# Designs tried in a protein design chat: VH-VL binders against q54vk3. Part 2

Target 1, 198 residues: q54vk3
Amino acid sequence: MNKIFGVKIDSQQKKRQQSNKNLTVFNNGRYLIYIGDIHFDRKFHREALRYYLLGCGLETAFYSDPVKTSVTNSKYLTFLSRRIFDCFYFLRAPMQAIVVSQFFGNLNQTCLVSFKIIQEEYYQLDTNYFQYIWELPLLEILLTTFTKQKDLKKIYLINQIISNPIINENNHPDIRKNFIKNTKHNFWKAISSNYLLQ

## First folded at step 1 (VH-VL)

Design n9 (framework fv_nepuvibart)
Fold by ESMFold2-Fast, scan of step 1:
Structure n9 (fold): chain C 198 residues (1-198), chain A 122 residues (1-122), chain B 107 residues (1-107)
Amino acid sequence: as target 1 above (198 residues)
Amino acid sequence: QVQLVESGGGLVKPGGSLRLSCAASGFTFSDYYMSWIRQAPGKGLEWVSYISSSGSTIYYADSVKGRFTISRDNAKSSLYLQMNSLRAEDTAVYYCARDEYYDFYSGPFDYWGQGTLVTVSS
Amino acid sequence: DIQMTQSPSSLSASVGDRVTITCQASQDISSYLNWYQQKPGKAPKLLIYYASNLETGVPSRFSGSGSGTDFTFTISGLQPEDIATYYCQQYDTYPLTFGGGTKVEIK
């Protein structure tokens, strides 16, 4: 069950509440995420994703409001990342799903699911999203797989990312932290443009 | 660098009053629900009260309802617990805790203060 | 109020052992359960939230599972620094309630 304002909502109450509150849907980011869950439960993954992105954007002021940083980096976004991951996976957007797996808060799970997706969905990997990978172990998984596939273009693209000196752990921690923060912001901005505006 | 620092504990007689304070730093205090949790010497944890981020929603455990008042000052990043009509069974270490409620499916106390001892004895 | 029954109350194990603690809710709480570690003289520390999610910075040897009324907390490969009392806590309904705690000691 979803909790809105601290109150548990069952499936029947969700349907009733959505109908009665359609006029106020865009007034509250949490309510938009609730609507996303209704669509997700019905297997409408594209619509669920759109509501999750809009709700997440409102809760984080589209990652532009620094006072929303606590919400952006909270367990709230970590939990929501699994729902968004599932949406991308079922929409056959595996590279976007791999990027989102970096938000899980468990690098071992990130690597495990990404390795599986890379093997399963190789020809669906959109290279435009490679720039949003910041976890070195994940970049190494991608590089190893592309090397086995003899995919010179993808090898080149991943090597350009790995060669970024900011990603190297020998850099000052704050420089890497700021780079990752900006990468996250740019990813969600790009995703919102591609999935909310069509 | 998230820190919660409690103060105001001490020895008080039955029927007396104490005001506990919790000073928060290292995060945006106004974005979080806050709770007081207590622990009697050698015993387990007992939730006492919570207050929403805006201060508009408040709940109390039945054992303290009508005697304790939770409040917050977001401008000062401070949480308070006014304790009246204290009883021997209120003797405990009182912890200030941050409630990570902004995760729809969480609500855990992700950061705790060091605690402040309240002893109610004649 | 939802009653949380935690077992065992105490246990002794050797370094490297697999330690299992259980928590039972008096009614269905879905996955709204957290696990905390409290070392002697210290405040509790969150280890697991929403039944099975590992808190940031917590070692991977700690894990949680279960849903509904029956929950399990596991330490895979007990370390000396794991000597503590462990508590489950439900947050399905108010008042929030904790289990009685399990004291973990080394033999």
Scores: ipSAE 0.000, ipTM 0.426, lowest interface PAE 18.3, mean pLDDT 80

## First folded at step 6 (VH-VL; framework fv_mosunetuzumab)

Design d6
Fold by ESMFold2-Fast, scan of step 6:
Structure d6 (fold): chain C 198 residues (1-198), chain A 121 residues (1-121), chain B 112 residues (1-112)
Amino acid sequence: as target 1 above (198 residues)
Amino acid sequence: EVQLVQSGAEVKKPGASVKVSCKASGYTFTSYDIHWVRQAPGQGLEWIGWINPNSGYTKYNEKFKGRATLTADTSTSTAYLELSSLRSEDTAVYYCAKDEWGYSYEGMDVWGQGTLVTVSS
Amino acid sequence: DIVMTQSPDSLAVSLGERATINCKSSQSVLYSSNNKNYLAWYQQKPGQPPKLLIYWASTRESGVPDRFSGSGSGTDFTLTISSLQAEDVAVYYCQQYYSTPTFGQGTKVEIK
């Protein structure tokens, strides 16, 4: 075709590029999870993690984000938690993986996968992340393992967490729920600082 | 306790479609991926694909892409495999199997009893 | 696709003797970042679905007898039954889950 039509063709191409960008932004959470899955399948776990965290961040209050898609925040976190768990595990961040297992929505699965990780990756367990464990059965698994290893320091640290009245007492459900919400928020803030805010 | 129960045997003519069901019980259906695997008479195991029941996300073996459709109904805790344009080579026992979410990093731990699909004129 | 090849196709072993099944992958199924081999072993008896025996190449599934063990890394893997029992007569399959899942052709274990 003639050069004279080049300007109109370029304008149309720019408009189509902007429409594609707007569609991506509109469906950003789902798109980011999809891109994360592509990287995950290729074994690029750090890149997959970044995309999963961005997708999660758009849907959750841990980024102070009021914008929500059609997917509810709790369901979105549950959906992403298993993939984020795998990313941390494969990046040799086993304690972060154990923390994320609490988001699975199934405590038996949390305990099963955490037990396996604790047995396999004992020497990689970063004690700075103990503060983000709130499930008593999981704390008991950690305590039992540290007792077998005669690891007095780790026994002490876990006992400090178990001794928290909010975690251990049969208190009003709202008190425990609010504590867990704040613990989750603080965990994701720490993770975002380490993996997204470079 | 944890159980996958599949639909009964099917006999189909070449060119038809078949839909096999897999009903889950004893666990949270949306928490675990469902794989589909087939086994032709006297042959080995062949992976078809998997579905995440929570998201509806699917992944297929390229060999079955365009002919196989995986779906899940969370209200009935049931996964489905639909295979179209059936050929005699599709005669096989079709299994559903549960794993951890996404690609299984621990294998397929619970299997359905299998559904025999026979394709003959 | 990663191609899984088992040897032998069939094996006859006397009761109480050791049975050894080999599995070779066309590419490494070892993921360097976590040092895990993405390999599982299944047992299938006539008329039954497969049963998971071993995952991560060497980790025995809950409830599986001690006589079953897995070993190997990278591309070469072995399933060993240290003392064959009558109930162990079955076809055994290796499976990789490093990429799109693929199975070996199977090894039939029979009593001599």
Scores: ipSAE 0.005, ipTM 0.489, lowest interface PAE 12.9, mean pLDDT 80

Design e14
Fold by ESMFold2-Fast, scan of step 6:
Structure e14 (fold): chain C 198 residues (1-198), chain A 123 residues (1-123), chain B 112 residues (1-112)
Amino acid sequence: as target 1 above (198 residues)
Amino acid sequence: EVQLVQSGAEVKKPGASVKVSCKASGYTFTGYYIHWVRQAPGQGLEWIGWINPNSGDTKYNEKFKGRATLTADTSTSTAYLELSSLRSEDTAVYYCARGYEDILTGYEYFDYWGQGTLVTVSS
Amino acid sequence: DIVMTQSPDSLAVSLGERATINCKSSQSVLYSSNNKNYLAWYQQKPGQPPKLLIYWASTRESGVPDRFSGSGSGTDFTLTISSLQAEDVAVYYCQQYYSTPTFGQGTKVEIK
């Protein structure tokens, strides 16, 4: 019995040590993401977030370049976005979490988690981050909720975003792609300013 | 367009060494690990190791440690597998593949593959 | 090393019908901290390299048709082709990346 559990514990410990050793050879942002995961597992969510953002910064030349959309950058960003989403969620930054959910690469999952957060954390939704929402179904969820709450200010802010032809009309894909690229860039700059540089 | 292009087929005698190349294009070569995987005729896939082209760091499957050497030349975006002390059992198609890194384990799945290099070991 | 076992070794399916391939790992490839399964599926046609179909057990690679889907968790995984097409004739491999990468022995899919 105890030998079986001892072998299992030793296997887990040895695997973690080997993983750590392998990860120390990772350059660029990947080692920083690993350090972030250590902090996350210890429930140091703000420290984890800082390391995840530093990793993202190295990949984007510290936010001087927009996030690139190559296949590998897409996979990396999807993985990283779920980690960053969890950090914002546990830090009680629900609007930032909702924005980050747009990076998941699965719009149905984005809408599901966002709907839940909007219902549970209504009064914590920081309106400064509304400008970083580009997915129309997500904007519709927000508008519906704000209409039910009769929140005239939030209705006004979301309607300003929805009324942008770039968001509503999919007849000019290059224009929409460029707008989304700039929105993503501006979001990561704002997050860096508010969470990394503080 | 991401592409991995490997060197041509090789025929070697037992005890010789072979060096296979893998030239990468369409992405930042130093941003991704290159893995090597072999497949004996009519058989399954077997992982050999990986190289980080940015640092030169390598990891080997224990079965190939001491016989396989992985290197990379960043100036030409080319990775190399050298296998020494060749045996008839080393007859296989050798693939290079680009890995997508798992942060927690350091092991990867493979999103792009080279076309393969047939290495035949016969007397 | 984690041993990957596929079933069946070969499968003959009529065009338009569903093909199901199973993969078992000797040890769980589910990492509890992130709730992710470290499992991928590849397609290999004769004379060609393997092509990534699925990663994280159920996430479809970009450009892979939606008739391909992955499911399962822990030690038991399935690749499903909902409506087999002629171009789907190939050998399919599962791969774990929870530890040192290992592959299943492959499942050959043929037209009936």
Scores: ipSAE 0.000, ipTM 0.437, lowest interface PAE 16.4, mean pLDDT 80

Design k11
Fold by ESMFold2-Fast, scan of step 6:
Structure k11 (fold): chain C 198 residues (1-198), chain A 125 residues (1-125), chain B 112 residues (1-112)
Amino acid sequence: as target 1 above (198 residues)
Amino acid sequence: EVQLVQSGAEVKKPGASVKVSCKASGYTFTSYYIHWVRQAPGQGLEWIGWINPNSGGTKYNEKFKGRATLTADTSTSTAYLELSSLRSEDTAVYYCAREDYGSGWYDLEYGMDVWGQGTLVTVSS
Amino acid sequence: DIVMTQSPDSLAVSLGERATINCKSSQSVLYSSNNKNYLAWYQQKPGQPPKLLIYWASTRESGVPDRFSGSGSGTDFTLTISSLQAEDVAVYYCQQYYSTPTFGQGTKVEIK
């Protein structure tokens, strides 16, 4: 994909380089994201990912601290999620990319990019990451695709997630919100272990 | 002295796999990227990919995705290139080369300053 | 991918005379944040691996004679050998490392 979310990579990269020039002056955490962008622009996606994960971890305590998460600019976290999504996609970690797409704050965009990835990279979907999907429309896309493919194992795994009462919780919104928070934290711990620590 | 020493020449049949090694000495192995570059007889240089021995992170040239696998063993300071499903077009000298990643905040890269001697891989029937 | 094009494909130069090799990239390899051109030059002699001569378009690698110099910015680059010596007979390659690394096709330098 030479375009990310319909935007030309070259123009987006040039705009990011210009914007990030000023970040070094203001904030060490955001300076890590700036260094990540340097690696990303050079197509060194694993190194970019390391810096993005470290920057995100410092800003949110790996999504475990609601105070840190709430005081961090939500638009900045959305931008960072898109960069991390791009890194996983280019590293051919499509299931991790699909999980990260849930962080965008735009469910239509999540479903659109995930649907395309599922079609393109079907045989590369690491089932260990299914446990980190919480958006019902995304689970339905996965289930529909696996049903068409007659993939009994993946159908079973997705149905186990869908059958979780918390995923379908309508009467106590705080229970579902807490579940999503913990799922995000567990995902960030898993990917930090795999990509940040060696 | 800083040195990269590669394994010896290989002759393989079409469809086989080959694994070339590159042993580093004289520097901190985990502080430099290792690139793999090939050169077919009488042709120019073609980049295959790189590995960061510290993280295990890799980047591949699209042309070699699915066929090339880069690994590194930090306990022996050795990097490896494995190329599968060999074709006659894969006949080439395969080089490993290190690239410095600067120690400053900008993590400046410096081109490939030290190269292995090359490993000739011949694919024929 | 960024395409690197060298000119000429080959040149013959008398000992002690200047040799000039050009390299053009299909897009800019200048990184705005540090104002560096991610462009390197390599020398390759028959039966030997490439040797790094120049990085960041104009910075000479340690141990490389001062007769070798690099110049240019953005998309147009030049390697100059001010006074060709016998040991300089080789193929020279430019390489960008701004994105996924790519090499020029090479320029063969021979003595007249």
Scores: ipSAE 0.000, ipTM 0.430, lowest interface PAE 19.5, mean pLDDT 81

